# VH-VL binders against Pleckstrin homology domain-containing family G member 5 (PLEKHG5), part 19

Target 1, 101 residues: Pleckstrin homology domain-containing family G member 5 (PLEKHG5), of Homo sapiens (Human) (o94827r584to684)
Amino acid sequence: QLLLEGSLRMKEGKDSKMDVYCFLFTDLLLVTKAVKKAERTRVIRPPLLVDKIVCRELRDPGSFLLIYLNEFHSAVGAYTFQASGQALCRGWVDTIYNAQN
Below, E stands for the ipSAE of ESMFold2; O stands for the ipSAE of OpenDDE; V2 stands for 0.75 times the mean of E and O plus 0.25 times the DockQ between their complexes.

## First folded at step 15 (VH-VL; framework fv_denrakibart)

Design w1 (from v5 with heavy chain F99W; at its last look DockQ between E and O 0.75; V2 from the best seeds 0.73)
Fold by OpenDDE, look of step 15:
Structure w1 (fold): chain C 101 residues (1-101), chain A 118 residues (1-118), chain B 113 residues (1-113)
Amino acid sequence: as target 1 above (101 residues)
Amino acid sequence: EVQLVQSGAEVKKPGESLKISCKGSGYSFTSYWIGWVRQMPGKGLEWMGIIYPDDSDTRYSPSFQGQVTISADKSISTAYLQWSSLKASDTAMYYCARWDYEWGFDYWGQGTLVTVSS
Amino acid sequence: DIVMTQSPDSLAVSLGERATINCKSSQSVLYSTNDENYLAWYQQKPGQPPKLLIYWASDLESGVPDRFSGSGSGTDFTLTISSLQAEDVAVYYCQQYHKHPLTFGQGTKVEIK
């Protein structure tokens, strides 16, 4: 079931910064990007299982941190997502949290 | 239609300052990086650096760090490349291009020829 | 820095024949997160700016003829023109964008034999 979708600015590492379109389902989060000169989207990162996500709002308003855990509960990925506003940011974090419970 | 339009050719003397421009249109200027690429006469492409116009986050190649300044004015969708003091060795074609971390340089300006000679 | 080395430096091919350009990176440009190779190919015709042909090593940029194809993974990559056309005369560059600084190959000049 699709719970939430929308545009976010994604930061990965110290270099990567780009706009993405994310789809949050009950069980997974998809990170997609518009295909160049096409009217379709492409998954650009592996699906993130909701039960393996640790999500926290950052001090920077409108931004949240997403840490991805492996089967041993060790962090294997980290993303920073920025929404257009604090309300939307909180909406993403809350929806992810609710999907985990 | 995505377009990058650069300023005209420049003829300068060593020691002079220079600022060339690259104006983007047809897309959200603040949502994509703009990069600069140098091509000396008869030579290959050299990555100089990139800037994110929304917050002016700028990344330089080590070879060009401190040698040039990359900036942007998002209010007019324009990126800049500037020198404080030109050298003869700066003679080259300079391209601006839209940078995407997933697809590469997908749109290019027409280039700005900079000639530095005594 | 990741060094990109192309081979050959120049290539003369008859019209309608296959042209093959190789590119090697000093380090792998494969991103373990999504298993994509962050390798691009560009075409630069005389007097023109470069044009993106291939991204992610094998994905064809929109509007590029399907006679162009990219292959390879890790450190070894190939650009192939299945049937060389007159308009394909150009210098071709590979580029890694796996990590900064972004680096280009030295270029391969393709001419008609």
Scores: ipSAE 0.822, ipTM 0.942, lowest interface PAE 0.7, mean pLDDT 96
Fold by ESMFold2, look of step 15:
Order: structure tokens, then sequence, then C-alpha cells
Structure w1 (fold): chain C 101 residues (1-101), chain A 118 residues (1-118), chain B 113 residues (1-113)
């Protein structure tokens, strides 16, 4: 079941920054990217299981941190997402939280 | 269709300034990086740096840091490469290319030949 | 910095025969998170700008003929042209984009024997 979708700016590691389109389902989050001008999207990261996500809003308004955990609850991925505004950012964080509970 | 159109060839003397341009069209200009690549006569490709036009976030190759300025004007979908004082060793072909962290340099401009001589 | 080394520097191949270009990186370009190798191949024909052929080591760019293929993982990569055609005369460059600074191989010139 699709709960939320939309454009975000994703930062990963020291250097990476790109526009992505995310789909949040009841059980997983997909990070996708349009292929050039083609009417095609690609999933660019492994699907993120919702119950393995730790998510929190950052000091900079409109940004949130997403930490992905393995089955041993150790961090194996870290992403910073930027929404177009604080309200959208809170919407993502709240929707992820509600999907977990 | 994605296009990157560069400014025309330049013939300059050492010590002169120069600003060359790269105009992007056919895509969301602020959603991708623009990079600059140098090719000296008879040589291979050298990455100079990239810029993210939406916020002007700029990353330089250490080999070119402080030697050139990369900038962009997103209101006219244009990126720039600039020298404050050209040297004869700056004689080369300069390419702009659209850059993305997933696909690399997927579209290239036609190149701008810069010749620096007395 | 990740140094990219191509071999050979120059290659002469008869029309219709297989051309093979090797590229080695001084460090792994594999991103373990998605198991993709951040390596690209570019073709530069005489008098033309470079053109992207392959990204993620083995994924063909749109419009690239299927006689081109990329393979390898980690530090050792290969570009193969299964049946060389006259329009394939060019210099071929590999490039890593796993870590800054972005680096290119020195190029391999392919010509007809």
Amino acid sequence: as target 1 above (101 residues)
Amino acid sequence: EVQLVQSGAEVKKPGESLKISCKGSGYSFTSYWIGWVRQMPGKGLEWMGIIYPDDSDTRYSPSFQGQVTISADKSISTAYLQWSSLKASDTAMYYCARWDYEWGFDYWGQGTLVTVSS
Amino acid sequence: DIVMTQSPDSLAVSLGERATINCKSSQSVLYSTNDENYLAWYQQKPGQPPKLLIYWASDLESGVPDRFSGSGSGTDFTLTISSLQAEDVAVYYCQQYHKHPLTFGQGTKVEIK
C-alpha cells in the first residue's frame, strides 16, 4: 500500500547529491531516479524495509536523516533528504514513524 | 533532446582573462551537475570540476583548485569556466558535460578550443 | 586518488573481429550498498566530443549498439566490441566515479588492421 510519494534531494556520503523520487509503502521505501528524458524510473538503492529505518528531522529546516539498520540493529546506510519545505519534511518523518507503529 | 552548447573558439595571449560558457537545454538544468573536462593537444581527458547549478555547490579537482573558477547562472541555464590570467599551458580543448553520481558524464558539449600564444 | 590504467594503449583489429580493452583501478570502485561498480566507458571518435557508452561497469547507455559490452568488478574491467565496425575507430576511456577526484584512464586507441 502506497502511503506517500514525492521528490526529495538525497545526499549520501561526502560528495553525493541528487534529486530522487521516493515511494513509501506500508513495508518499504523505494528510492528511484528518472533515466534521462526517458519515461522510465530506476530503483537506485536496495528497497529499505520500513521496520529497519531510524529517521529524524535535522536542525536545518526541510531536512531529515534516515539511518538504515541491519538485522543486528547496526547502521549500514545513512542518507540525508531535503524536502522543498519544513511541512513536507515533517510529513515524511511522521508518515515513516506511523508506518512503523 | 538534451543539448549542451558551448561558446566559440578563443585565441588569447598569456595574462589575459577568459570566461567560456556552456548552455544546457532539454532537461531540468537545476537537477544535474555540470562538469568541465580538459583535453590538451594529443592527450587524454582530465576532470577539472563540477558545479550543481541550483545552489552553486562546486567541487574542484585538486589539480585545478585555485587555477580556474567554475560558476553557473541558473536563470539562463548556463555554466561557466573562467581564468583570471591565462598561460600558454592552458592551450587545450575544454568540454562541458552533464554529470550525475549514478550515470557519470551522460551528455557532452561540442568543446571550446582555447589557444594561448603570443 | 584512484588511478585508472588502461591496456593496451593502442589496438589494431580487423573488421568483424573482437576488440578487447582492459581497465584497472588502483582501488575498488564497487559500492557495497547497491553492488554497483561506479565505472564508465566513453568513446571519442576523431574530431568529436566524448560519448558515454557504459555506466555502472556493464549497463549500456541509450542508443549504444549491443556489440558493445562491459564486464568486471572491483578493480578489473573490460570493454568488448564483439564485431568491430569501421565507425568504431576511436579512443576509448574508462573512468571511475566512486570517489573524488573523478579520474579517467589514459585512453586506448582502436583502429582497423
Scores: ipSAE 0.616, ipTM 0.896, lowest interface PAE 1.7, mean pLDDT 92
ESMFold2 (binder alone), look of step 15: mean pLDDT 94; pTM 0.953

Design w2 (from v5 with light chain Y97W; at its last look DockQ between E and O 0.88; V2 from the best seeds 0.71)
Fold by ESMFold2, look of step 15:
Structure w2 (fold): chain C 101 residues (1-101), chain A 118 residues (1-118), chain B 113 residues (1-113)
Amino acid sequence: as target 1 above (101 residues)
Amino acid sequence: EVQLVQSGAEVKKPGESLKISCKGSGYSFTSYWIGWVRQMPGKGLEWMGIIYPDDSDTRYSPSFQGQVTISADKSISTAYLQWSSLKASDTAMYYCARFDYEWGFDYWGQGTLVTVSS
Amino acid sequence: DIVMTQSPDSLAVSLGERATINCKSSQSVLYSTNDENYLAWYQQKPGQPPKLLIYWASDLESGVPDRFSGSGSGTDFTLTISSLQAEDVAVYYCQQWHKHPLTFGQGTKVEIK
């Protein structure tokens, strides 16, 4: 079931920064971008299993950190997301936490 | 339709300053980077740097760091490339292009020819 | 820096024949997270700006004829024009954006033989 969707700004590593559109389902988080001059979106990262996500709001307003764990509980991915405001950011963090519990 | 329109050709003397422009339209200007690429006469493409107009986050090629200034004014959807003191070796075609970390340089401006001679 | 080296520097191909251009990177441009190569091919026709042909090593940009194809992974990449047309006379560049600084290959000039 779809729980939340919206635009976020995604950072990976030291350099990458881009606008993405995310869909949070009960069990998965999808990171997407629109195909240029097309009517559909493309999933640009492997689907993130909700129960493998560690999510934490950052001191920067509207930002949260998402760490993705493997089957051995080791971090295999790290993302910083920026929402358009603190309320939306908290909405993402809380919704992910609630989906895990 | 996505379009990048650059300012017109320039003929300059060594030591003069110059600021050329690149105006984006047909897309959300603040959602993408703008890059600058130099092509010297008869030569290949050289990446100079990119800017994210939303926050002016700017990344330079080491070869151009300190040699040029890249800037943007998001209120008029325009990016700029600027020299404080031109050299004859700055004679080249300069392209702006839209950049995204997922897709690369997908749309290019028409180019601005800069000629610097005594 | 990731150095992009193309071969050959130039080639002449008869109309309707296959043209093959190679690009080698000094380091892998594969992002293991999504198994995509952050490698593009651009075409620059005489007197024109560059045009994106292929991104992610093998994905054809919209509006590009299907006689163009890209292949390879990691450090070795190929651009193929299956049946050369007169309008394909251009310089072709590979380019990576996996790591900064962003770098282009030196270019390969394709001519009609």
Scores: ipSAE 0.679, ipTM 0.902, lowest interface PAE 1.3, mean pLDDT 92
Fold by OpenDDE, look of step 15:
Structure w2 (fold): chain C 101 residues (1-101), chain A 118 residues (1-118), chain B 113 residues (1-113)
Amino acid sequence: as target 1 above (101 residues)
Amino acid sequence: EVQLVQSGAEVKKPGESLKISCKGSGYSFTSYWIGWVRQMPGKGLEWMGIIYPDDSDTRYSPSFQGQVTISADKSISTAYLQWSSLKASDTAMYYCARFDYEWGFDYWGQGTLVTVSS
Amino acid sequence: DIVMTQSPDSLAVSLGERATINCKSSQSVLYSTNDENYLAWYQQKPGQPPKLLIYWASDLESGVPDRFSGSGSGTDFTLTISSLQAEDVAVYYCQQWHKHPLTFGQGTKVEIK
């Protein structure tokens, strides 16, 4: 079931910054990007299983941190997502949290 | 249609300052990086730096760090490359190009020729 | 820095024949997270700016003829023009953005034999 979708700005480390379009389902989060000069969308990161996500709002308004855990509960990925506003940011974090419970 | 239009050719003397421009259109200017690439006469492409116009986050090549300044004015969808004091060795074609971390440099300006001579 | 080395520096090929350009990176440009190679090929015709041909090592940019293809992974990459056309005379560059600084190959000049 699709729970939420929308545009976010994604950051990985210090050497990346791009706008993406994310789809949050009950069980996974998809990170997609519009294919250049095409009317289709490409998945640009492996699906993130909801039960393996740790999500926290950041001090920077409108941004949240997403940590991805492996089977051993060790962090294997980290993303920073920025929404257009604090309310939307909170909406993403809350929806992810609710999907986990 | 995505377009990057650069300012015209420049003829300068050593020691003079210079600021060239790159205006983007046909897309969300604040959603993509703008990069600058130098090409000296008869030579290859050299990455100089990139800037994210929305927040002016700027990354430089170590070779160009402190040698040039990259800036942007998102209100007019324009990126800039500037020198405080030109050298003869700065003679080159300078390209701006749109960049994202998934596709690379997908759209390029027509280039700005900068000639520095006494 | 990741050094990009192309070979050969120049290539003369008859019309309709295959042209092959190699690019080697001093370090892998394969991103383990999504298993994609952050490698692009550009074409620069005389008096023109570069043009993106291929991204992610093998994906053809929109509008690019399918006689162009890219292959390879990790550190070794190849650009192939299956049947060289007159309009393909240009200098071709590989480029990585897996790690800063972004770096280009030195270029390969393709001419008609």
Scores: ipSAE 0.641, ipTM 0.917, lowest interface PAE 1.0, mean pLDDT 95
ESMFold2 (binder alone), look of step 15: mean pLDDT 94; pTM 0.958

Design w3 (from v5 with light chain S32Y; at its last look DockQ between E and O 0.90; V2 from the best seeds 0.75)
Fold by OpenDDE, look of step 15:
Structure w3 (fold): chain C 101 residues (1-101), chain A 118 residues (1-118), chain B 113 residues (1-113)
Amino acid sequence: as target 1 above (101 residues)
Amino acid sequence: EVQLVQSGAEVKKPGESLKISCKGSGYSFTSYWIGWVRQMPGKGLEWMGIIYPDDSDTRYSPSFQGQVTISADKSISTAYLQWSSLKASDTAMYYCARFDYEWGFDYWGQGTLVTVSS
Amino acid sequence: DIVMTQSPDSLAVSLGERATINCKSSQSVLYYTNDENYLAWYQQKPGQPPKLLIYWASDLESGVPDRFSGSGSGTDFTLTISSLQAEDVAVYYCQQYHKHPLTFGQGTKVEIK
């Protein structure tokens, strides 16, 4: 089931700053981007399984860190997401956390 | 419609300063990178750098680092490329273009011709 | 830096015939996370700015004729014009946006034979 959706600014590493549209389901998070001049949405990253996500709010208001773990609980990916406000940011983090429990 | 409109052609002398502009419209200016690309006469495309107008995060090509300054004024949806002291070797066409880390340079300005001669 | 090398430097093709341009990168531009190649092709007609044709190595930009196609993965890429038209006379550039600095190929001039 879809739990949350919305626009976020995504940073991966030092580069690739961009706006994305994310869909959070009970079991996975999708990162999508609108295709140019098309009314289509494209998945631009592999689906992130909710049970393998570690999220933490950052000191920068409105931003949270998302770490993705492999089956050995090692970090294999890291994303920074920025919401339009701290309340929304917290909403994302809390919703992910609740989906994990 | 997405458009990038650049300032007009420039004729300068060596040692003079110059600032050219690129104004974006038809999209959220603060949501995409703006890049500058140099094309010397009869030559290929050279990436100079990119800037994210929302926070002015700027990345330079090593070849152009310290040689030019890229800036942006998001209040008027305009990006800039400037020289403190032009050289004859700076003679070229300069393009601004919208950059996306997933699609590349998807929209381009019409170019600004800069001629530097004594 | 990732060096992009195109071949040939110039190509003359008869109208209606296939034009093939190759691009090699000194390092792989394949992103391990999503298995996409961060490689673009641009067309620059005389007196005009470049125009994006292909992104992610094989995806056609909106508004681009389907006679254009991109293929390849890793370090070897190809731009194909299945049936060359008069309006296709231009210089074509490949470009990687996998790593900084972003780099272009030296360009391939396509002319009508």
Scores: ipSAE 0.750, ipTM 0.934, lowest interface PAE 0.8, mean pLDDT 95
Fold by ESMFold2, look of step 15:
Structure w3 (fold): chain C 101 residues (1-101), chain A 118 residues (1-118), chain B 113 residues (1-113)
Amino acid sequence: as target 1 above (101 residues)
Amino acid sequence: EVQLVQSGAEVKKPGESLKISCKGSGYSFTSYWIGWVRQMPGKGLEWMGIIYPDDSDTRYSPSFQGQVTISADKSISTAYLQWSSLKASDTAMYYCARFDYEWGFDYWGQGTLVTVSS
Amino acid sequence: DIVMTQSPDSLAVSLGERATINCKSSQSVLYYTNDENYLAWYQQKPGQPPKLLIYWASDLESGVPDRFSGSGSGTDFTLTISSLQAEDVAVYYCQQYHKHPLTFGQGTKVEIK
């Protein structure tokens, strides 16, 4: 079931920054981008299983951290997402938490 | 249609300042990086740096750090490349290009020829 | 820094024949998160700006003829033009966008024999 969708700004490491469109389902999160000339979306990261996400709001306005864990509870991905405002950011963090619990 | 339109050719003397421009249209200007690439006469492409116009986050090649200033004015969808004191060795073609971390440099301006001579 | 080295520097190919350009990176450009290679190919025709041909090592940019193809992974990459046409006379550049600083290969000039 689709729980939330919307535009976010995704950062990886210190350098990578891009606008993405995310779909949060009951069991997974998809990170997508528009295909440049085809008006379609492409999933640019492997689907993130909701049960393997560690998520926390950051002090920066409208930002949250998402750590992705493997089967052995080792971090294999780290993302910073920025929403357009604090309310939307909290909405993402709360919805992910509710999907896990 | 995505377009990047650069300012016209410049003929300058050593020691003069210069600011050239790159205007983006046909896309969300604040959603992509703008990069600058130098091509010296008869030579290959050299990445100079990129800027994210929405927040002016700027990343330079080590070769160009401190040599040029990259800036943007998002209110008019324009990026800039600027020298405070030109040298004859700055004679080159300068391209702006739109950059995305998934797709690379996908749209390029027409180039601005800068000639610096006595 | 990731150094990009192309071979050959110059290539003369008969009309309708295959052109092959190699690009080697000094470090892997494969991203562990999605298993994509962050390697692009650009074409620069005489008197024109560069044009993106291929991203993610093998994905054709929209509007690029299917005689162009990219292959390879990790550190070794190839651009192939299956049947060279007159309009393919250009300098071709590989470029990694995996890590900063972003770096181009030195270019390969393709001419008709």
Scores: ipSAE 0.657, ipTM 0.906, lowest interface PAE 1.6, mean pLDDT 93
ESMFold2 (binder alone), look of step 15: mean pLDDT 95; pTM 0.961

Design w4 (from v5 with light chain T33H; at its last look DockQ between E and O 0.87; V2 from the best seeds 0.69)
Fold by OpenDDE, look of step 15:
Structure w4 (fold): chain C 101 residues (1-101), chain A 118 residues (1-118), chain B 113 residues (1-113)
Amino acid sequence: as target 1 above (101 residues)
Amino acid sequence: EVQLVQSGAEVKKPGESLKISCKGSGYSFTSYWIGWVRQMPGKGLEWMGIIYPDDSDTRYSPSFQGQVTISADKSISTAYLQWSSLKASDTAMYYCARFDYEWGFDYWGQGTLVTVSS
Amino acid sequence: DIVMTQSPDSLAVSLGERATINCKSSQSVLYSHNDENYLAWYQQKPGQPPKLLIYWASDLESGVPDRFSGSGSGTDFTLTISSLQAEDVAVYYCQQYHKHPLTFGQGTKVEIK
C-alpha cells in the first residue's frame, strides 16, 4: 500500500546532492528519479525496507536523516532528505515511524 | 529547452584578473550542479569543479583548487569562473555544463575562449 | 584519483563500418549499492562543445542515434558505433563520475578512412 509520495532533495555522503521522487509503501521506500527527457521514473537506489530504517529529524529545518540497517542491525547506508518545509519533513518521518509500528 | 549561455571570448595579459559567466535557462537552476571544464588548445577535457547554485556548495579538482574561484548567483541563474591573476598557461576554452550525479554532464555551454598573452 | 585511459588514441573507419573505442578506469566505477556504472561517453565535434551520448555506461541519452551503444562494467568499457556516419567524425571521451575528482579519458579521435 502506498502511504506517501513526493519530491525530496537527497544527499548521500559528502558528494551526492540531487532532487528525487520517493514512494513510501507499507513495507518499503523507493527512491526514484525522472528519466532524462522522458515521462517515466527510474529507481536509482535499492528498495529500503521500512523495518530496517532509522529515521530522525535533523536540526536543519525540513531535513531528516535516514539510516539503513542490515540484518545485523549495523548501519550500511545513510541519507539526508530535505523536504520543502518542516511540516512535510515531519510528515515523512511520522509516516515512516507509523509504518514501522 | 535547457540552455547554458556563456560570456564572450576574452583576450587578456598575464597578471590580469578575469571573471567569465554561464547563464542557465529552461530548467530549475538551483536543482542541478554547474561544472566548469577546461580544454587547452588541441588537448582533452579537464574537470575543474562544480557548484550547487542553491547553497553554493562548491567542489574543486585538486589541480584547480586555489587556482580559480567558482561561484554562482542563483537570482539570475548564473555561474562564474574567475581568476585573480591570469597566466599564459590559462589560455584555453572553458565550458560550463550542467551536472547530475546520476547522468553526468548532460547540457553544455558553447564555451568561452580565453587567450592570455603578453 | 581514478585515471581513465582510452584506446586507441585515434581511429580511422570506413563509412558504414563499425567503430569501437575502449575505456579503462584505474579503479572500478561500479556502485555496489545499485550495480550501476557511473561512466559517461561524450562526443565533441570540431568547433563544438561536448555532447553527452551515454550515461550509466550503457544508457543512451535522449536524441542520440541508436547506432551508438555503450557496454562494459567495473573497469573496462566500450563505446560502439555500429555503422559509422560522416557526422560521427569527432573526438570521443569517456568520463567517470563515481567519485571525486571527476575525470575524463584523454579522448579518441574518430575519422573517416
Scores: ipSAE 0.565, ipTM 0.907, lowest interface PAE 1.2, mean pLDDT 94
Fold by ESMFold2, look of step 15:
Structure w4 (fold): chain C 101 residues (1-101), chain A 118 residues (1-118), chain B 113 residues (1-113)
Amino acid sequence: as target 1 above (101 residues)
Amino acid sequence: EVQLVQSGAEVKKPGESLKISCKGSGYSFTSYWIGWVRQMPGKGLEWMGIIYPDDSDTRYSPSFQGQVTISADKSISTAYLQWSSLKASDTAMYYCARFDYEWGFDYWGQGTLVTVSS
Amino acid sequence: DIVMTQSPDSLAVSLGERATINCKSSQSVLYSHNDENYLAWYQQKPGQPPKLLIYWASDLESGVPDRFSGSGSGTDFTLTISSLQAEDVAVYYCQQYHKHPLTFGQGTKVEIK
């Protein structure tokens, strides 16, 4: 069940910044990018299980933090996402939260 | 079609300033980094730095930090490389290239030859 | 800094034969989160700008002939041209984009024997 999709700017670590297209399903989040030659999207990160996500809206406009946990509840991924506006950002955070409950 | 078009060749004297340009077209200019790469005569490729034109986030190679300025004007889809005071050792070919953290340097400009001599 | 070292510095290969270029990085360029190697290969023909051939160590860029292939993981990588053509005379560079500063290998010149 697809719950939400759209463009986000993804920041990862100290240096990485890029535009991605995300698909949020009931149970997982996919981070994709378009493949140049074909009209295809390519998943660039392992599927993120919704139950392993800790998500928090940031005070910077339109941004949220996503921490991904492993089986031992240790953080193994950290992403900052930026939506085109604060309302869309809140929509992502709220939809993830609702999918977890 | 994605294109990066650089300004023409330059012949300069030591001590002169210079600003060369790289104009992108055929893609969303603000969605990708632009990098600058130096190639000295008969030598290999050296990464100088990259800029994200949307917010001017700029990252330099330690070898070039403080030696050049990388900038962009997103309103005209153009990135720049500039020197305040050229040296003879700046004689080289300078390439701009589009960069993405997943795909690398996927499109390159034609190069700008800079010759600095008395 | 991750130092990229290519081998050999140059090679001469007969038309139609295999050319093999090696690249070693001083540190791993594998991103463990997605298990991809952030290693690219570029071709620079005489008088031309570089051209991307391979990214993620083994993925061919759009429009690159399938006689080119990349392999390896971690610190050891190989570019292979399965059947060398006259238009493949160039200098080939490996480049890591895993960590800053971004760094290139010194280049390998490929010539027709």
Scores: ipSAE 0.681, ipTM 0.912, lowest interface PAE 1.4, mean pLDDT 93
ESMFold2 (binder alone), look of step 15: mean pLDDT 95; pTM 0.962

